# Designs tried in a protein design chat: VH-VL binders against Sushi domain-containing protein 2 (SUSD2). Part 8

Target 1, 195 residues: Sushi domain-containing protein 2 (SUSD2), of Homo sapiens (Human) (q9ugt4r445to639)
Amino acid sequence: RLASAFGDPHFVTFDGTNFTFNGRGEYVLLEAALTDLRVQARAQPGTMSNGTETRGTGLTAVAVQEGNSDVVEVRLANRTGGLEVLLNQEVLSFTEQSWMDLKGMFLSVAAGDRVSIMLASGAGLEVSVQGPFLSVSVLLPEKFLTHTHGLLGTLNNDPTDDFTLHSGRVLPPGTSPQELFLFGANWTVHNASSL

## First folded at step 25 (VH-VL; from x01 with heavy chain D58E)

Design n04
Fold by ESMFold2, fold request of step 26:
Structure n04 (fold): chain C 195 residues (1-195), chain A 123 residues (1-123), chain B 107 residues (1-107)
Amino acid sequence: as target 1 above (195 residues)
Amino acid sequence: QVTLVESGGGVVQPGRSLRLSCAFSGFSLSTLGYDVGWIRQAPGKGLEWVAEIWYDDEKRYNPALKSRFTISRDNSKNTLYLQMNSLRAEDTAVYFCARDRYYDSSGWAFDIWGQGTTVTVSS
Amino acid sequence: DIQMTQSPSFLSASVGDRVSITCKASQGISSYVAWYQQKPGKAPKLLIYDASTLQSGVPDRFSGSGSGTDFTLTISSLQPEDFATYYCQQLHSYPLTFGQGTKLEIK
């Protein structure tokens, strides 16, 4: 099942719910206890080519770990327009080959602008550059059904509970823009990972 | 009913400092998705954005003013502040505080303003 | 810094007239423009946001249009209470700059 985050940042949950959340900070996109899968993203203002800081935010980094796997972060490279991949907080080089077999995951890179990650569980991420921000796609196998939390929603074939807070409380149908911001902010990472 | 009331204005000599306050009623400064800031207006002139503090405590400044002005807040007193140092004649203005509606990009605007407090910098 | 240039600086018009005020951004700012009305000795009042959306409680004789760099505030039939100074503001990028203002006076 597929969920996405892209642009300003626009989110499409695993069950197909669409929303926009101009977050400021680091957020839980996905947490699944079944495999101890954690996906976090950083949202921050964009910087235009002329140095101007935008008021709107978008995703600039995403990090993933499953169980005791390696920790992989994909982020925008400073002013080069491509992607940087970090393994356990150290930058990787793909000049000699476009793929790596890591602890608990397989990683492949197209020449600095697209990164694919496959995890031992069968979960996958694809990260690419979209304008001044990242585009992130997450694919989950069927076994994750009923096991997900975070900004990408609850995968249970019922989009009406995708706005589930960290406490387990579900925001009602017809959520206002301000209530939607509450949902997004509720998933803030308080002990931000070192990016 | 949300109201904003500025205070702390007055007549000061160049080189001195002032601290402006903005008291919020009917709205909590910690409310997610709203930022707060200062806008000034020199006599007979237009509006000039001064500074903003975000709900997550990040701050942004007019680049021409950032060396001398500091924005801050005290959420327990529900009060926004502007510390103005090394004041110059060009800082003479009415200073407004305002609420910045951030949570929805299709709704971005300063939706509620205070009445303003006057700062006059003269010898 | 994104500059917002308003035209005209002054407008003289009669009750019942249709008037337009323009604002031009030095760079593309999508639709992130607000318009404010300010009467002498008073704080500005929000009229329009997102280039064209009317703030709650604002009369429908006010309207906004534009995207990218060129924006227009229109008052379809002036009322006596509409004589004021009008400002545009861009909310796309920091600093959140205003236009220089347009003073609308009774002819």
Scores: ipSAE 0.721, ipTM 0.862, lowest interface PAE 0.7, mean pLDDT 88
Fold by ESMFold2, fold request of step 26:
Structure n04 (fold): chain C 195 residues (1-195), chain A 123 residues (1-123), chain B 107 residues (1-107)
Amino acid sequence: as target 1 above (195 residues)
Amino acid sequence: QVTLVESGGGVVQPGRSLRLSCAFSGFSLSTLGYDVGWIRQAPGKGLEWVAEIWYDDEKRYNPALKSRFTISRDNSKNTLYLQMNSLRAEDTAVYFCARDRYYDSSGWAFDIWGQGTTVTVSS
Amino acid sequence: DIQMTQSPSFLSASVGDRVSITCKASQGISSYVAWYQQKPGKAPKLLIYDASTLQSGVPDRFSGSGSGTDFTLTISSLQPEDFATYYCQQLHSYPLTFGQGTKLEIK
C-alpha cells in the first residue's frame, strides 16, 4: 500500500486521504509499532533560484529507522541540487557503489537524485528531488494493517480515521483547515524522539 | 473578539532606541498556525512590512531594517514587541501590529490589525 | 524582493460606479495576494485573500481576480463608505511586500 508526501507539502495517506500541511519543523510521517518502524520528515521554506525565501514549505529531509536498524537520513544537498544520504548522521559516498546492504535495510541510489530504501520488514521508501523540495513515497506490505500512525494516516482500509492524534482521538469528518493544521502539528517530533 | 493594542510610541531623538508593545486579547499568541508582525506607515505614505515572528519562534525582517530592529514576543504576557535601535528621521511612522493567518495557504492574509502607535523621530 | 505595483494611484468615481484597481507582481506569486481597505486615521481592513476569496463580513460588491502576476480588485457598485485607500499585498515570499496604494476619491 502506498502513501506519499510531495510539493508544498501535499500528503496522500495509505487509505487515500489527501491534505496539505505547510509545516515548519520535523514531523512523524509514520510510526508502526509492529516492527518499531519510524519515518520522520523535515519541512522548511523553499528558496528560489534568485535567493528569495518562499512562505510555503516543503519536505527537505526524511529519516528512517526500524527496530535496531541503522538510521538513514536523505536530505537535499545544500548547493548541488541532488540528494545526500546520511548513515547514523555521517554522509555516505556512492561514487564507487550505488547500493549498500546496511543493518536492517538495503539502500540504493540512482543518479544522485533518487534514493530507494528497503527495510527488513518489507516496508520501502522512495525519495526523489521535486523542484526545491523532495518527494517521499512509502510502501507497506499487508502485515502493517491496523498498525500505522502519523501524517500518512492509519492503514486500515478506512480513510475516515486518518486524522488520528497521538492520544488516539480521531478528528471528526469535515475538519476545518485550522483543525487540520493542529493535526499536523500534533505529530511534531520532539527533541527526545528525533532520528 | 480578537483585539490588538499597540503602545510605546512617542517622540524620540535620532540615534535613540524605542520598544513598541502589542497586547493581544481574545487570542493566545502561542496559537499554532498564526504568525504575528509589524507594519509601518510613514505620514502620507503607503504600508511597509517591517518584521514577523512565527508561531515556532522563527523571525523574518525587512532587509533594510534588520540591522536595527528586533521582533520578539512574551507568550506569558500575550504581548508582541518591536525593539527599534539607532532611530532615524525616516523611521517616523504609525506602527501597526497584525496577525498573519498562516495555517491554510488558501487563507493567507493579515486578518486582524491594531490601530497603531505613532513614532516620531526628530531632533 | 517581489515588488507590487498598483494602478491607478488615484481614482475619482461616483456612488454607483463600477471601479477596478490593478496590482502587478514583479514575478509569479500564484494566487497569494490579499487586498486591504484603509480609511484615514484607521487600521487597514482585510477584504480579499487568495486573490479572489471574500473575507467574512465584507460586502459582496467587492471581488478579486487574477493569478500569476496580474491581479484586480473590483467594486461593482460604489457606496459612500467605500471611499478609502486600497492596498494589495503578496504573501508568496519574504519580505511580504505591499503595493503603494490606490486612493479612491468621491467625484
Scores: ipSAE 0.730, ipTM 0.871, lowest interface PAE 0.7, mean pLDDT 89
Fold by OpenDDE, look of step 25:
Structure n04 (fold): chain C 195 residues (1-195), chain A 123 residues (1-123), chain B 107 residues (1-107)
Amino acid sequence: as target 1 above (195 residues)
Amino acid sequence: QVTLVESGGGVVQPGRSLRLSCAFSGFSLSTLGYDVGWIRQAPGKGLEWVAEIWYDDEKRYNPALKSRFTISRDNSKNTLYLQMNSLRAEDTAVYFCARDRYYDSSGWAFDIWGQGTTVTVSS
Amino acid sequence: DIQMTQSPSFLSASVGDRVSITCKASQGISSYVAWYQQKPGKAPKLLIYDASTLQSGVPDRFSGSGSGTDFTLTISSLQPEDFATYYCQQLHSYPLTFGQGTKLEIK
């Protein structure tokens, strides 16, 4: 029920598979046709405290939408070390209120470094700052079994099919690092599909 | 077998421009997960990273050279380029092109190099 | 920028000797270090990546160690073909930087 992505970026699928993917760009973390749930993330190089840019990447933004819900994007604030939340491409202010009822979702911000999103389906996301990158956790109810695809894998209690390509082809466990990179790249978000 | 062949080197006067080329064989520049770049070596000196172009066409430069040098690629020709402007005597060096295995963080390194092309900037 | 301080700059040794070259990074760079060998008039050749992984085709008398800031290239038993210049490189952050080099000469 829980999948996560954090650090440089390390992924833990819904079925517990671990892998690292240092992609550069926007990627599909999760798609579920059941509710038309889409979770996308942007992976970029990090900036160290001294201003140096890392070669490794991490998540710097996460966007979520379910059906015709609002689109919420949580991104790493530029050089502030905090989070910035966007609702349908507009920056939200949390100076007066730390929670919001949105169309199809509930949003809450804690301490300026953690955002929780509860969707109408019961799916939930938590985005938090961890070092120079974001940590993302996705929690899905049981009804999503067999209905998920993306970098976070297929939720079906079978880790052997967690590396499923967009085409539906399944890569075997223990696939080479190069092939694993291509798996990640296979879930690139292109242009019009970007939230 | 992957081979890299640099060309375009020569003798030029200060202030002039020069474009280097690196032809890739046995490897497509459009291949995901690989970065390519230029490294130079002044006579009798060490290696200096010049620039890199990522598989997604993003570019990174040595800060000391960014204002004068431009890295680019032509996938249709499977060729990497380095445009060098406002050349200075200190730019005199052998210029190597090289491939980096970015797909695996535990494998980052320039694993394939060309033999280099010589650029001499002198009055 | 991350500085890679390589030492020694020059090293004289004999065939059969065990030799070590050190690189010290100005900050922590995990294991993102590569070692190269360069012979006169030739391009550098990758020997070690990820600080300690031997590149395919490289003799196992070469080895790398270290993590964080201190890294070492070791040749367990020097062979005639090993006399060359060696460079370390950090691939942790931009700009990418090399050590100053170590020229390994025959004694």
Scores: ipSAE 0.870, ipTM 0.932, lowest interface PAE 0.4, mean pLDDT 95
Fold by OpenDDE, last read:
Structure n04 (fold): chain C 195 residues (1-195), chain A 123 residues (1-123), chain B 107 residues (1-107)
Amino acid sequence: as target 1 above (195 residues)
Amino acid sequence: QVTLVESGGGVVQPGRSLRLSCAFSGFSLSTLGYDVGWIRQAPGKGLEWVAEIWYDDEKRYNPALKSRFTISRDNSKNTLYLQMNSLRAEDTAVYFCARDRYYDSSGWAFDIWGQGTTVTVSS
Amino acid sequence: DIQMTQSPSFLSASVGDRVSITCKASQGISSYVAWYQQKPGKAPKLLIYDASTLQSGVPDRFSGSGSGTDFTLTISSLQPEDFATYYCQQLHSYPLTFGQGTKLEIK
């Protein structure tokens, strides 16, 4: 099952719910206790080609870890306009090869603007540059059914519970824009939990 | 009902400093999804955005004023501040504080304004 | 910075008239435009946001249109209380910027 976040930023949950959330900070895209999978993203204002800072935000970094795997962070590179990849907080160089076997995951980089991550569980991520922001797609195998939480929703073929708070409380479909923002904000990553 | 009340304006000499305050009622500055800021208006002139503090405490400034003005807030007092240093004659204006709806990109606007406080910089 | 060029600077009209004020952005800003009304000695009042959405409590004789770079505020039938100064604002990018204003006066 596929979920994605792109633009400023628009989210499509695993169960097909669409919403926009212009948060400022780091947020939980996905948590799955099944494998201790964690996907986090950083949302920041964008910079237009003319140097102007946009009011709206977009994803500028994505971090992923599963269990005791390595931690991979993909973020926008300021100098090249492409991607920068960090392994356990160290910048990786892909000048020699475009793929790496890591602890608990496989990493590949294409054309300097797309990163693919395959996790041991079978979960996959694709991070790419689209305009001034990142696009992230998360693909999960069926075993993750009912085991996901975060901005990308609960994977259970029920879109009505996609706005589930960290507490487990479910906001109804058609919740107000203000409440929807608070939903997004509810999934803020605290410093201690930041990948 | 949400109300904003500015204070701290007055007459000052060039080079002096002044701190403006904006007291919020009926609305908590700690509310997520709202930014707050200052907009000024020189006598007989239009509106000029001065500065804004985001709900996450980040700040943005008019580039022309960034070096001399500082925006801040005290959530415990539910008050917004504007510290103005090295004041110049061209800083003479009515200074408004305003609430900026941010939680929905389809609703972005300054929806609540104070009555303004007058700052006059003169020798 | 994004410039908002507002036109006209002054407009004379009579009660019952249909009037329009234009704002042109120096670059594409989607629909991130707000319109304000300001009367002498008072704070600005929000009229329109998202270029075309009427703020709650504002009479429906006010309307906004436009997207991209060209925006228009229209008053379908001018009332005595509508004589004031109007401002457009872009909320697309920082620094936030306003139009120069349009003073709507009675003929």
Scores: ipSAE 0.906, ipTM 0.948, lowest interface PAE 0.4, mean pLDDT 96

Design n04
Fold by ESMFold2, look of step 25:
Structure n04 (fold): chain C 195 residues (1-195), chain A 123 residues (1-123), chain B 107 residues (1-107)
Amino acid sequence: as target 1 above (195 residues)
Amino acid sequence: QVTLVESGGGVVQPGRSLRLSCAFSGFSLSTLGYDVGWIRQAPGKGLEWVAEIWYDDEKRYNPALKSRFTISRDNSKNTLYLQMNSLRAEDTAVYFCARDRYYDSSGWAFDIWGQGTTVTVSS
Amino acid sequence: DIQMTQSPSFLSASVGDRVSITCKASQGISSYVAWYQQKPGKAPKLLIYDASTLQSGVPDRFSGSGSGTDFTLTISSLQPEDFATYYCQQLHSYPLTFGQGTKLEIK
C-alpha cells in the first residue's frame, strides 16, 4: 500500500486520506512495530535561488531505520539541487556506482535526483526532488496491515482513524484545518527519538 | 471573541528605547499554528511589516530593523512585546500587533489586528 | 525582498461603479496574497486571502483574482462605505511585504 508526502507538504496516507501540514521541525511519518520500522522527516521553510526564505515549508530530509539496520538519511543537497545520502550521519558517494548493499537495506540512486531504499521487511521508500523540496513515497507490503502510526496514518483499510494522536485519541470526521495542524504537530520528533 | 490591545507608545527622544506590549484576550499565544507580529505605519504612509514570532518561538525581522528591534512574548502573561532601541525620527508610526493565521496555507493572512499604539520620536 | 506594486495609487469613483485595483509582485508568489481595507484612524481589516477567497463577513461585492505575479481586487458596485485605503500583501516569503496602498475616494 502506498503513502506519500510532497509539495508544501501534502500528505496522502496509506488509506487514502489527504491533508496539508506546514510543519516546522522533525516529524514521525511512520512507525510500524511489526519490524521496528521508523521513518522521520524534516520540514523547513524553503530558500529561493535569491536567498529569500519562503513562509511555506516542505520536506528537506527523510531518515529511515528498521530494527537494528543502518540509519539512512536522504536530504536536499545545498548546491546542484540534487539529493545527498547519509549513512549513519556520514555522506555517501555514488560517483563510482549507483547502489549500496547496507545493513538491513539496499539503496539505489537514479540520475542523482531519485533514491530508492528497500528494507529487509519488503518495505520500500522512494525519495526524489520536487522543486525546492523532497517528494517521499512509502510502500508497505500487506503484512504491515495493522498498527502503523504517524503522519501517514493507520494502515487498516479505514481512513476514519488516520488522524490518530500519540495518545490514541482519534480526531473526528470533518476535522478543521486548525485541528489537522494539531495532529501534525502531535507527531513531533524530540531529540531522544531522533534518527 | 479575540482582542489585541497595544500599549507602551508615547513621545520619546531620539536614541532612547521603548518597549511595546500587546495583550491578547480570548486567544492563547501558545496556540499551535498561529504566529504573531508587529506592523507599523508612519503618518501618511503605507503598512510596513516589522517582525514576527512563530508559535514555535522562531523569530523573523524586517532586515532594516533587525539590529535595533527585538520581538518576544510571554505566554504566561499572554502578551507579545516589541523592544525598540536606538530610536530614530523615521520610527515615528502607529504600531499594530496582529495575529498571523499560519496553520492553513490556503488561509494565510493577518486575520485580527489591534487598534495600534502611537510612537513619536521627537526631540 | 518581494516588492508589491499597487495601481493606481489614487482612485476617484462614483457610487455604483465597478472598481478594480491591481497588485503586481516582483516575482512569482503563487496565490499567497491577502487584501486589506483600512479606514482613516482604524486598523486594517482583512477582506480576501489566498488571492480570491472572501473573508467571513465581507460583502460579496468584493472579489479577488490572479495568481503568480498579477492580482486584482474588484468592487462590483461601489458603496459609500467603501471609501478607504486598500493594501495587498504577499505571504509567500519573508519579509511579508505590503503594497504601497490605493486610496479610494468617492466622487
Scores: ipSAE 0.668, ipTM 0.842, lowest interface PAE 0.7, mean pLDDT 88
Fold by ESMFold2, last read:
Structure n04 (fold): chain C 195 residues (1-195), chain A 123 residues (1-123), chain B 107 residues (1-107)
Amino acid sequence: as target 1 above (195 residues)
Amino acid sequence: QVTLVESGGGVVQPGRSLRLSCAFSGFSLSTLGYDVGWIRQAPGKGLEWVAEIWYDDEKRYNPALKSRFTISRDNSKNTLYLQMNSLRAEDTAVYFCARDRYYDSSGWAFDIWGQGTTVTVSS
Amino acid sequence: DIQMTQSPSFLSASVGDRVSITCKASQGISSYVAWYQQKPGKAPKLLIYDASTLQSGVPDRFSGSGSGTDFTLTISSLQPEDFATYYCQQLHSYPLTFGQGTKLEIK
């Protein structure tokens, strides 16, 4: 099952719900207790070519760990554009080869602008550059059914509970833009939980 | 009903400091998705954005003012502040506090304003 | 900084007239424009946001249009209470700049 986050940032949950959340900070995209899968993203204002800071935000980094796997972060390169990949907070080089077999995961890089990550559970991430921001896709195998939480929603074939808060409280159908912002902000990553 | 009330204005000499306050009623400053800020208007002139503090405590300033002005808030007192140091004649203005509706990009605007407090910098 | 240039700076019109005020941004700002009305000695009042969306409680004789760099506030039939100063503001990028204002007075 596929969920994504891209642009401004626009989210499509695993059950197909669409929303926009101009977050400021780090957020839980996905937690799945079944495999101890954690995916976090950083949302920040954009910078235009002339140096002006936009009010709207988008994703600039994503990090993933499953169980005791290595921790991989993919982020926009600060100086030159494109992506950089960090392994346990250390920048990796793909000049000698375009792939790596890591603890609990497999990485591949295409054209410096696209990173694919496959986890031992069969979960996968694809990260690419989209303008001043990242585009992130998350693919989950069927065994994750009923086991996900976060901004990408609850994977249970029922979109009405995709807006589930960290506390377990579900926002009702017909959520206002303000209540939707509450849902997004509720999934803020705190210092102790940061990857 | 949401109301914003500025205070702390007055007449001061150049080089001095003032601290403006803005008390919020009917709205909590801790509310996610709203930013708050200051806008000023010199006599006979237009509106000029001064500074903004975000719901997550990040701050943004008019570049011409950022070395001298500091925005802050105290959520327990439900009050927004503007500390203005090294005041100059050109800082003479009415200072408004305002609520900035951030949570929905199709709704971005300063939707509620105070009535302003006057700062006069004169020797 | 994004400059917002309003035109005209001053406008004289009669009750019942249709008037338009233009605001031009120095670079593309999508639809992130708000319009405000201000009467002397008073705080600004929000009229329009997102270039064309009417704030609740604002009379439907007010309308907004435009995207990118060129934006227009229109009053379809002026009323006596509409004589005021009008400001546009861009909310696309920091600093969140205003136009210089347009004073609308009775002819």
Scores: ipSAE 0.707, ipTM 0.858, lowest interface PAE 0.7, mean pLDDT 88
Fold by ESMFold2, fold request of step 26:
Structure n04 (fold): chain C 195 residues (1-195), chain A 123 residues (1-123), chain B 107 residues (1-107)
Amino acid sequence: as target 1 above (195 residues)
Amino acid sequence: QVTLVESGGGVVQPGRSLRLSCAFSGFSLSTLGYDVGWIRQAPGKGLEWVAEIWYDDEKRYNPALKSRFTISRDNSKNTLYLQMNSLRAEDTAVYFCARDRYYDSSGWAFDIWGQGTTVTVSS
Amino acid sequence: DIQMTQSPSFLSASVGDRVSITCKASQGISSYVAWYQQKPGKAPKLLIYDASTLQSGVPDRFSGSGSGTDFTLTISSLQPEDFATYYCQQLHSYPLTFGQGTKLEIK
């Protein structure tokens, strides 16, 4: 099942719910206890190639770890518009090869602007450049059904609980834009660093 | 209802400093998804954006004013401030505070304004 | 900085007329434009946001249109109380710049 986050930033949950959340900070996109999968993203104002700072935010970094895998972060390279990949907080070079077989995951890089990550569970991430921001897609195999939390929602074929707060409380259908902003802010990453 | 009341304006000589205040009533400055800022209007002239402080404490300034003006807030007093240093004659204006509706990009606007406080820099 | 150029600077029209005020942005700003009305000695009042969405409590004779760089505020049937100065503002990028204003006088 596919969920995505892109643009300013527009989210499509695993169950197909669409929303926009112009967050400022770091957020949980996905947590799944089944495989101890954790995906986090940073949202910031954009800087266009002409130096203009946008008021809307978008994703500028994504980090992932599953179980005791390596920690991989993909982020925008400053002001060049390309991508950087960090392994356990150290920048990787792909000048000699466009792929790496890491602990618990496989990476590949295309043209410096797309990164694919395949995890041992079969979960996958695609990260690409979209204007001043990242576009992120997350693909989960069926075994994750009923096991996800975060901004990308609960994967259970029921979009009515996609806006589930960290406490477990569910915002009702027809949630106001202001309440939706509170849902997004509720998934803030406070002390964890996998970036 | 939500009201914004500016104060601290007056007549000052060039080179002096002045601190403006904006008291919020019916709205908490700690509310997520709203930012707050200052806009000024010189006599007979248009509106000029001055500065903004975000709900997460980040600040943004008009580049022409950044070296001399500092925006801040005190959430316990529910009050927004503008510290203006090294004042010049061209800083003479009515200064408005305003609430910036940020949480929904399809709703972006300064939705509530104060009535302004006048700063005159002369002689 | 994104510059917002309003036209005309001054407009004189009769009650019942349809009038339009334009704003042109120096760069694409999507639909992130607000329009404000300001009467002498008063604070600005929000009329339109997101280029075309009417703020609650604003009469439906006001409308907005445009996307990208060209934006228009239209008053479909001018009323005596519409005497004011009108400003557009872009909210796409910092600094959050205003147009220079259009003073509307009723004949």
Scores: ipSAE 0.675, ipTM 0.842, lowest interface PAE 0.7, mean pLDDT 88
Fold by OpenDDE, last read:
Structure n04 (fold): chain C 195 residues (1-195), chain A 123 residues (1-123), chain B 107 residues (1-107)
Amino acid sequence: as target 1 above (195 residues)
Amino acid sequence: QVTLVESGGGVVQPGRSLRLSCAFSGFSLSTLGYDVGWIRQAPGKGLEWVAEIWYDDEKRYNPALKSRFTISRDNSKNTLYLQMNSLRAEDTAVYFCARDRYYDSSGWAFDIWGQGTTVTVSS
Amino acid sequence: DIQMTQSPSFLSASVGDRVSITCKASQGISSYVAWYQQKPGKAPKLLIYDASTLQSGVPDRFSGSGSGTDFTLTISSLQPEDFATYYCQQLHSYPLTFGQGTKLEIK
């Protein structure tokens, strides 16, 4: 099942719920205790080609770890229009080859603007440059049903519970824009848990 | 029931400093999803954005004023501030504080304004 | 910076008239435009946001339209209390910027 975040940023949950959340900071896109999968993203104002800072935010970095796997971060390269990939906080160079077999994951880079990450669980991520921001797609195998939470929702074929707070409280689908923002903010990554 | 009240304006000489305050009532500055800022209006002129402080305490400034003006807030006092240094005659204006709806991109606007406080810089 | 070119700067009209004020952005700003009304000695009042959404409490004789670079505020039938100065604003990018303003006076 596919979930995605793109643009300013627009979210499409695993169960197909659409919402926009212009958060400023780091947020939990996905957590799954099943495999201790964690996907975090950083949302920041964009920089246009003319140097102007947008009011709206978008994803500028995505970090992923599963279990005791390596930590991979994909971030937007400042004013270069490309991507940087970090392995355990160290910038990777792809001058020699475009793929790497890492601990618990496989990483490949295409055209300097797209990164694919395959995890041992079968989960996958695709991160690409789309305008001034990143687009991230998360693909989960069926075994993750009922085992996900975060901004990308609970994968259970029930869109009515996609706005589940960290506490487990579920906000209704008709939640107001202001409350929806608070929902997004509720999934802020605390400094201690930042990948 | 949400009200903003500016204070601190007055007559000052060029080169001096002045700090404006904006007291919020019926609304907490710590509320996520709202930014707050200052907008000024010179006599007989239009509106000019001065500075803004985000709900996460980040700050943005009018580039022309960034070196001399500082925006800040005290959530415990529910008050917004504008520190103005090295004041110039062209800084003479009514200074408004305003609440900026941010939580929804389809609703972005300064939805609530104070009455303004007048700053006059003259010799 | 994004420039908001507002026109006209001055507009004279009569009660009951239909009037339009335009604002042109120096670049595409989607619908991130707000319109304000300001009366002498008073703070600006929000009229329209998201280019075309009427702020709560504002009479429906006010309307906004446009997307991209060209925006319009329209008053379908002027009332005595509508004579004031109007401003457009872009909220697409920093620094936030306003139009020069349009003073609407009674003919």
Scores: ipSAE 0.907, ipTM 0.948, lowest interface PAE 0.4, mean pLDDT 96

